# VH-VL binders against Poly(ADP-ribose) glycohydrolase 2 (parg-2), part 32

Target 1, 213 residues: Poly(ADP-ribose) glycohydrolase 2 (parg-2), of Caenorhabditis elegans (q9n5l4r222to434)
Amino acid sequence: ENWKLRETNLLPDVQVFDKMSIEETALCTQIDFANKRLGGGVLKGGAVQEEIRFMMCPEMMVAILLNDVTQDLEAISIVGAYVFSSYTGYSNTLKWAKITPKHSAQNNNSFRDQFGRLQTETVAIDAVRNAGTPLECLLNQLTTEKLTREVRKAAIGFLSAGDGFSKIPVVSGWWGCGAFRGNKPLKFLIQVIACGISDRPLQFCTFGDTELA
Key: E = the ipSAE of ESMFold2; O = the ipSAE of OpenDDE; V2 = 0.75 times the mean of E and O plus 0.25 times the DockQ between their complexes.

## First folded at step 17 (VH-VL; framework fv_flanvotumab)

Design w03 (from v02 with light chain S52Y T56I; at its last look DockQ between E and O 0.76; V2 from the best seeds 0.00; counts 0 for: pae E 6.6 > 2)
Fold by ESMFold2, look of step 17:
Structure w03 (fold): chain C 213 residues (1-213), chain A 122 residues (1-122), chain B 108 residues (1-108)
Amino acid sequence: as target 1 above (213 residues)
Amino acid sequence: QVQLVQSGSELKKPGASVKISCKASGYTFSSYYMNWVRQAPGQGLESMGWINTNTGNPTYAQGFTGRFVFSMDTSVSTAYLQISSLKAEDTAIYYCARHYDYDSYGWPFDYWGQGTLVTVSS
Amino acid sequence: EIVLTQSPATLSLSPGERATLSCRASQSVDNYLAWYQQKPGQAPRLLIYDAYNRYIGIPARFSGSGSGTDFTLTISSLEPEDFAVYYCQQYSDSPLYTFGQGTKLEIK
């Protein structure tokens, strides 16, 4: 075979949400679908998942100043960011909006830890970009080296929470499936495997795409 | 099957004009920007710029903003490079190449035309 | 404009040897760097993109590494068909994508 399945004896608990976005959650590890350079295009007018998250939580922009380009075995964890705004639209239609309860669940003061930080983690993991025709993109993602890289990256990110987060859910979605052209069923399975490796529940946001549901 | 087929070689006199075509097939033409790349004899590759196949808007590299015009005809999935007032130093192979692009992200050139040799001599 | 400088200009090696080609950018291009192979009379062929991703159909002996300003293409064991000119290209800064000047890999 051209691809190796990684199995665990214990599958993670998986919950699928078709109408919730990752940024609507609290008391969890929220996955940032990152560029290798943290923040992606947020300073350059980009407007997809990572850029929206950093615009809503400007405290995370400080991490841009403190971090270099991430390597394949690295993930970046940001704990305790406060949500200052909401948004409407996406990409070219994105607009700032006043903060709403939908986007401010993590701002609950009762969620603060002993250091005053909100107990919501954002973990940035970058995906492989896939060039070529749709078929070439899929075949490339199925190579042993690409599968191994993606599983390792997700597992490292999901394990990075440390004490205090080790049993809370990982909240994720279509990691690398937009501009990076990742295959949605494959990227979902990679994250299920990574949650099995990290022994963490998965809450998966499909953003209205129910093909896997 | 993706193909970029360019028009044939051209022999021109200084001062003339040439229009090179690049016909795309096997994919949706508007899904990829079309680039033009020059390679003078014995020299490396030089990006000339591209045309946005969704809008028809060209973008030119420095040094290519005068005599060089990118255009397209979406009805036949074809991009064009026109060079006016040809000079001897315009002698080169001209390639078309496609790339997938979003505002914040660049992409490599995954498919190339076979090249069109333009020779300018008296 | 981001300038890519390739070294060496010419690399003379025999089949079976390991080739190491360098590309240095005048400013950071993150990992938005590709490598192309061009054989005489042919258009360039994409080998590696995003610094390390091998394009489908490219043999495993080709590998890329680096980020920021310093990048390397490595061919672990040269085959006769690998003797060609190699170009790096950056695509980090729209609207201009630029190429290095090329490294010619010759039979010694």
Scores: ipSAE 0.043, ipTM 0.621, lowest interface PAE 6.6, mean pLDDT 77
Fold by OpenDDE, look of step 17:
Structure w03 (fold): chain C 213 residues (1-213), chain A 122 residues (1-122), chain B 108 residues (1-108)
Amino acid sequence: as target 1 above (213 residues)
Amino acid sequence: QVQLVQSGSELKKPGASVKISCKASGYTFSSYYMNWVRQAPGQGLESMGWINTNTGNPTYAQGFTGRFVFSMDTSVSTAYLQISSLKAEDTAIYYCARHYDYDSYGWPFDYWGQGTLVTVSS
Amino acid sequence: EIVLTQSPATLSLSPGERATLSCRASQSVDNYLAWYQQKPGQAPRLLIYDAYNRYIGIPARFSGSGSGTDFTLTISSLEPEDFAVYYCQQYSDSPLYTFGQGTKLEIK
């Protein structure tokens, strides 16, 4: 209930990027479109956003050992993971490649926090999965219960970082809009609201769907 | 409106073959796996496996290999279950049911056919 | 193969009472667990998916809980139309999306 009492529930600065991916950023909070079990299918041949992110930064896999099923009011924060590889493609077309500047921005030693960690955070938040027809999926998402859940989840995730990440951008995208069949406009708005709550700017990666955002 | 409509009841003799159809409508056929579920009289639900409606590749559960064949015709959005060398123990209601095909995370069966009774009797 | 065991086999209750149905998995299925309701002469219908999400159109009196190996379906206050057979299903382990043996909820 605390998120409702915040005085800084203002419209955040929102930047929309058509071609930039979340993992091309540094000195920010990168959002992991997570499964309830952190890492998803990373150890089972999965090759979508979460799995790719973890395989780029294998150190993140340690967090899998430390976490069980993520609760509704829980988000997982991983700070300072190093990027070891780049990639091309997605899902069944995924190929790994030697690390490139495109994906190694967060490896910059100039961006270290008071603990000596790379000041790039990955926040894992799981979305509600939607079943049924497209209309049924949307109707499910528009219930008070599900809206509240998703807003809280995003807010918790965006607030998870310490003072070192205050006012630093949240880098996100179509959270829960792929396999989980979320509604893109709705999920965009939810994340804008969450950034307003957390008083952080939003950098939104549309991956070609900029007009929709 | 999503609908799965199955073919009518079948009465067969042991050793015969039967082919059940499940016609889908109201959605993109190739975006969902089609599952088959068997329910013997007074018994529970048994997952038989599914067919990938995009590739046509069938996957059979244990105990449902050999005599059971899944097929489809995308041109009419229809899935088929063929049972050969019918036995008395094959007497059951057979259901088709869809589950969403995306990133292989696993999905529940949200829509079901009305079921097809197959009776095998001498 | 993941085996789902439901309990009790039969549950006899009256309208207005609370019903609690259990489903236990032989190994973890995370939250990939669904509940179905089947009435005589009808196909099963989806009630709950992903352990706790009510499917569209399902009354609020139905709720699901649990993760890993232990799951529960609760009907807070039984209505006459709720008396049926209930099945749990796991869809964690492909291709064996196995069902429990079912719980018959009958009127006392």
Scores: ipSAE 0.505, ipTM 0.808, lowest interface PAE 1.1, mean pLDDT 93
ESMFold2 (binder alone), look of step 17: mean pLDDT 92; pTM 0.941

Design w04 (from v02 with heavy chain Y33A, light chain N31E N53Y; at its last look DockQ between E and O 0.78; V2 from the best seeds 0.00; counts 0 for: pae E 8.4 > 2)
Fold by ESMFold2, look of step 17:
Structure w04 (fold): chain C 213 residues (1-213), chain A 122 residues (1-122), chain B 108 residues (1-108)
Amino acid sequence: as target 1 above (213 residues)
Amino acid sequence: QVQLVQSGSELKKPGASVKISCKASGYTFSSYAMNWVRQAPGQGLESMGWINTNTGNPTYAQGFTGRFVFSMDTSVSTAYLQISSLKAEDTAIYYCARHYDYDSYGWPFDYWGQGTLVTVSS
Amino acid sequence: EIVLTQSPATLSLSPGERATLSCRASQSVDEYLAWYQQKPGQAPRLLIYDASYRYTGIPARFSGSGSGTDFTLTISSLEPEDFAVYYCQQYSDSPLYTFGQGTKLEIK
């Protein structure tokens, strides 16, 4: 299917945040930069974005037990997970910490829906991995097949499964730009397009990278 | 642009030592681990292990923990394989190959050296 | 230890035919499997990575499929330059990345 044929001419509201982490938000759809197998390396000692998120919200680990490998047209939505811990560091420096107000915004009981679920969604979407030189990686990402797959995956993820989330902001960042070697400007534009398709505002966290500003 | 250039072929007697070099160019040396792969005459590919180019720490596959030493010189972007107490069974082509060294999961070997033939004969 | 078993050991086909090469892992390697081509006197060349992604510059006639334990390399229409030995390699679990024993593709 060609998702470009379904694009709207209306661009979404986009806000860029330099110092905010995705997990510090509430009343939003938080994007998990996932592996095809949900949870990534969390059970194997991995310590980057997805793994940290699952460590902070152990209820999300139940989804590992309930789900198989994510297909290209699939995304996984988890609504209402409670944050039980915080952390310091990242990757090799990661350490557990007691929960802090910074990481507990989504735990607000006033955000519970009619079923008692906290109204914060986590959506897991996987990116493609790109091998080769930096130029080869970029050229491969610009192929119609790769662009279409990435736009479709993001759009499917941004179309929330939960009622009441369709106009709530999507909070994302450098999806697939670390280990998977995605081009940062390209992945940003893909997510802007996907938010336009899904009619959702985008809140983009650069995690200290100010190139976009 | 990316190149891995290995030192030339060697003819050695049993009991001698050899040191093979693999000079990298065209990329950030510390972003990729350097692997060593052995191919005996008429045989398949055998992974010997790799060296972390940030720390210099080697990891050896089973069977390669004694006489085989991985090292590097970061100032010249060069990895080395040293084989001591050479035996006839060490006769093989030795390749260097890089893989992207970022996460806990492995990456394929996208660039290879041309190979170095080491022949050990009486 | 993860053992990769390739089949067949030798495959003899004519130009224009479809080639199908198999690689079976003793344990799941998820999608972390690559295919390499090695021509006589040359270093191996990466063809396919992560089971199904074609490396840059590799002709479209090469494709890969599979996950877990069973993997296939397909060459849709053989060209004379495709005569070579093909290796699968798993990189699922460090430090013991392993290769299959190879499949020799002979063009007759």
Scores: ipSAE 0.013, ipTM 0.585, lowest interface PAE 8.4, mean pLDDT 76
Fold by OpenDDE, look of step 17:
Structure w04 (fold): chain C 213 residues (1-213), chain A 122 residues (1-122), chain B 108 residues (1-108)
Amino acid sequence: as target 1 above (213 residues)
Amino acid sequence: QVQLVQSGSELKKPGASVKISCKASGYTFSSYAMNWVRQAPGQGLESMGWINTNTGNPTYAQGFTGRFVFSMDTSVSTAYLQISSLKAEDTAIYYCARHYDYDSYGWPFDYWGQGTLVTVSS
Amino acid sequence: EIVLTQSPATLSLSPGERATLSCRASQSVDEYLAWYQQKPGQAPRLLIYDASYRYTGIPARFSGSGSGTDFTLTISSLEPEDFAVYYCQQYSDSPLYTFGQGTKLEIK
């Protein structure tokens, strides 16, 4: 409820990246497109964004042991995970490879916080799952209930970071627009709003769909 | 407009075979798994299993192995249920229903066929 | 196999009354539970999915709640067209997307 009372600029700085992936960044909050159960299908052969993130940074799996089903007003923050591997492809084309500079930016020892942690945060936020036709899915997302839920979810996630992450970029993308069948423009706007609420810049990774942003 | 249209009612004798069709339209056939659900007269819904419409790989629920065969023809966006060696207890309405085939978790059956009555009688 | 048990088997109510239907799972299905309505001579239709999400076009008087093993379908004020059989289904454990045995909602 507090997010409604925030008196901040609702128009955050938004940067759109066509080719950059979320995991290529450092000194930021990376958004994990999470399932309700953290880690999703990481232990079941899953190979989409969340599973890839967790397999890149196996230390994140500890959080799975500490969390149950994520609640609507809950986000999970994981700080300082180390990248151990790189990858190519996605889903059924996923292949693992030796770690490369491309995916190891957050491993930079120059970016340690006061606790000795890497100053890169992963925030897991789960999206609403949409059923039906594409139109039905969109209509579901446009209800007051679902819009409120998603905006709050994103806002909570983007506000979850400690002072050390204040006003540093949120790095995100098409949250909930894959398996969960979310609408890309809508999810973009929701995250812009959330960044406005949290007073954080948004670095948005489009993965080639820049025109939609 | 999504539609699942099933073939008409069947009257068969014990020991015979039946093949029910479920023609899908209005969506990408291979993006949704096709489920089969049996409902005996006056009874509840029974999940029989489903077929992966991309790979053609069938998955059968317990109790529906052997005599029950799921198949598909992607060229006509149609799923099939074949029941061989029919028994009186196979008398039921059979439904096809789709669920979104993505993620490691399941999805509800959002669209259903109208059902096909199969009556097995001597 | 996850077994879903619905209760009561039959529920007799009048229009305007509140209906509460229960579905219990033999083990946790998280929130991967759906509710279906079936009227005589018709195929089932999806009402609720993921325990609490109304499917598109479903009236607001229908609501779902619960997680884990205990789930509830509530119809806040029954309409004449709501008298039917209701089934719960879990889709947490593939390939066994099992149904409950159903609850018949009939007119008192």
Scores: ipSAE 0.789, ipTM 0.913, lowest interface PAE 0.6, mean pLDDT 94
ESMFold2 (binder alone), look of step 17: mean pLDDT 92; pTM 0.941

Design w05 (from v02 with heavy chain S31Y Y33A, light chain L96P; at its last look DockQ between E and O 0.69; V2 from the best seeds 0.00; counts 0 for: pae E 6.6 > 2)
Fold by ESMFold2, look of step 17:
Structure w05 (fold): chain C 213 residues (1-213), chain A 122 residues (1-122), chain B 108 residues (1-108)
Amino acid sequence: as target 1 above (213 residues)
Amino acid sequence: QVQLVQSGSELKKPGASVKISCKASGYTFSYYAMNWVRQAPGQGLESMGWINTNTGNPTYAQGFTGRFVFSMDTSVSTAYLQISSLKAEDTAIYYCARHYDYDSYGWPFDYWGQGTLVTVSS
Amino acid sequence: EIVLTQSPATLSLSPGERATLSCRASQSVDNYLAWYQQKPGQAPRLLIYDASNRYTGIPARFSGSGSGTDFTLTISSLEPEDFAVYYCQQYSDSPPYTFGQGTKLEIK
């Protein structure tokens, strides 16, 4: 009986996008696939999702100075950052680019709140890194302790906007699935569950991975 | 099944050279850097350095920049450690170990070779 | 170079007891710290990485904690096979990564 009650309330609205990147959105909560220390390798020459985001929005680097290592039950929310540049490529192909309309949606002054802040939230959540063979990585991720940690982390991040944000989507993607070697179907399901807990719609960017779509 | 299989024990005289092999199997060789670790008798683990398996470029720890040479043969997924002008203090077990080398972050050594004992005596 | 100092050098305990091993770094390594177990005549074995992440197949009695400069490996209830030498390792900067000098856990 507890099973039925949980199922009827755990299915959030989910939309899947194959060509949109998270940083192209506005009026939403954008998920930063963070290192445990905010900013990741941005000051050390790293060039993946978090580092690109911080390079595009240098104001977010102030959060590096104000924060220590993120604990398992913590998430970091940054509201109102301005986008100063665009990019092409990724990782070892990454290049700076002059800002484009595609990447400046969150700079729209029409979307400022009553305090003058841009109405886009960036929430940083870190994932567990997985060592070993592909099978060892999967088996470790399926342990109760790792599943519980990942669901709690995502749920805390997705709840960061507070009560009354049930219509504002969480925009995310393959959280922890690149260099941290997370299992893509599993991390997707973890985020669906977390959006159910937080009562938020999920907009999921696959970045061209059609297996899930 | 990931394996790092090292060549057998060596007994050498001072002044000789030795070349230790570490053959990798069960994974994509170029995704992991290969490290060399020395352990003298009764002593702890000492990092000697590593070789980038994409570029072949070695990096040596301080104290290992002279007589120690890392190399590899990607066609047989094998890394090598060569020690020249052997001294008695080079007597140790030498391990190869891999670490994931895909991003700018450091990773632990998840798989190790069985070790190769090199004994240098007159 | 980042120096890792382990304490105690030797820890004598009986099966069933709780072991606590310390590793201190000369500068912050964030959470980029691993623990290895080495038994006589064997290669080291990865136990814990990223300070607290248990490697696949490692028993739950092994746990790691800490960040920055101070790290702890805990074995909640010692079993006979746990008596070995334990090393910490940092990998926060460019290779070569460094090891602590080891803690020998022996039967009392």
Scores: ipSAE 0.154, ipTM 0.665, lowest interface PAE 5.1, mean pLDDT 78
Fold by OpenDDE, look of step 21:
Structure w05 (fold): chain C 213 residues (1-213), chain A 122 residues (1-122), chain B 108 residues (1-108)
Amino acid sequence: as target 1 above (213 residues)
Amino acid sequence: QVQLVQSGSELKKPGASVKISCKASGYTFSYYAMNWVRQAPGQGLESMGWINTNTGNPTYAQGFTGRFVFSMDTSVSTAYLQISSLKAEDTAIYYCARHYDYDSYGWPFDYWGQGTLVTVSS
Amino acid sequence: EIVLTQSPATLSLSPGERATLSCRASQSVDNYLAWYQQKPGQAPRLLIYDASNRYTGIPARFSGSGSGTDFTLTISSLEPEDFAVYYCQQYSDSPPYTFGQGTKLEIK
C-alpha cells in the first residue's frame, strides 16, 4: 500500500536480453510465471515456463506440498534448488537433455550461503488470466483493480528477497503473456514499475521479441 | 468481431439424421476448441463434448457417444455436429461455444452460437 | 465427473434487492468456475470467470466469490433485465466442462 504514498519512485536499471533465458542466470532472483497453484501443470504434462523450471530442479516440487492456492498479496520464494537437466524447445517441442554449462553455472558450490544453499532464488508470482478477444483481454488488464493487483503482485515478489538478494537483479520476461493472454508491453511496464518499487535492477528476457521491450 | 453462426432450425423424423454447422469468424479458428452444448426444452445446459480444432480430435461426454459425431473443416472455419438415428428425446437447442485451448488449462466459454433448434417428431 | 449443484432452484426477488446464488462442487475446482446468464430465447452469456473475474461488459453489480467447492454469484441490486436463469460451470477437470442445473431468478 505504501508505494502509492511515495513522493518519488526511481526507475530501475533495465537490461534487455533477446537470447538469454531466465534459468540461465545465477546469483539472482529468477521469476517463475506461476499459476495460483504452485507448479501449475508440472504433474499433468505441462511444458511451459513454470513446469520446465520445476522439472529442471525437481527439489522445487517439495514446495508444491507446502503451498495451497496463492493469494493476491502472496509470492513464493524458493532458494537453493539444484539444476539437474537442461532442455530444448518449448511446450509441444520440449525435449530434455543433459545439463549444459548455461544451466549448471548456478550449481557452483562457491555460491552457497551460510546455510549451504545455492544463492539462486526462484520467485513464483501468478498473473491474472484473461478471457475473450485480444482487445477484451487488454481492457481487462487496464482496469484499476487489475493493474493494481499485478503491480502489487510483482512488487511483493520482487521485495521478497532476503539478505544477500536485496540488491541483486531480478530476471524476468513475458510474465503472464502466454497461456494467461497478458499484454506484453503492459506486463513489461508493470515489472519495471515493480522493480522501481523494490529498488532492484531488472534483467528482462524477451526470447526474440526485443522490439516489444 | 468474433462470431459463431449456426445453421437454421431442423425438423426431422425419428430415425433420420441431422448435421448442424457452426461457422466461426473474427479469430484464429485453431486457437480455440469448439464445444457443443445441448439444452432440452425447459431444461439446463448439457455439455456434449468438444473438438480440437488443430487435430480434429473429438471428445464426447458420457451419454453422447455413438450417435453423435463432431467434425470440422478448417478451410471454412466451421465445426459440425451430426446426430444419427434421431429420437424424440433429441429434441433440443444445440449450441456451439468456444474456449481458449492454447494451453492445458481450462477456460470458460466466452462466445456462443445463437443455437440451432432440432425438433424430432413423427 | 465433477458435479455442480446450484441453490436455490428458484429465487423470487424484486428489483433493487440483493440476489445471492450458490454453486457447490462435488470436489475442489480451485477457482476454475464460471457463471453464465441465459435469457429466454437467447444463448448463455458469460458473466464471471475464474470464480471472481467479471467478464468484459458485465455490470459492476455482478460479482463472484469462492474457491474450492463453494461459490457464490451476487447481484448487489437487481435490475429488471437481470431476471433470468443462471448457470455455473467448472473447467478444472478435463473437458467436457460440466454445468450446474441452474437457478431461475424470477420477479416477485
Scores: ipSAE 0.545, ipTM 0.830, lowest interface PAE 1.0, mean pLDDT 92
ESMFold2 (binder alone), look of step 17: mean pLDDT 92; pTM 0.943
OpenDDE, look of step 17: ipSAE 0.513; ipTM 0.828
ESMFold2, look of step 21: ipSAE 0.044; ipTM 0.621
ESMFold2 (binder alone), look of step 21: mean pLDDT 91; pTM 0.938

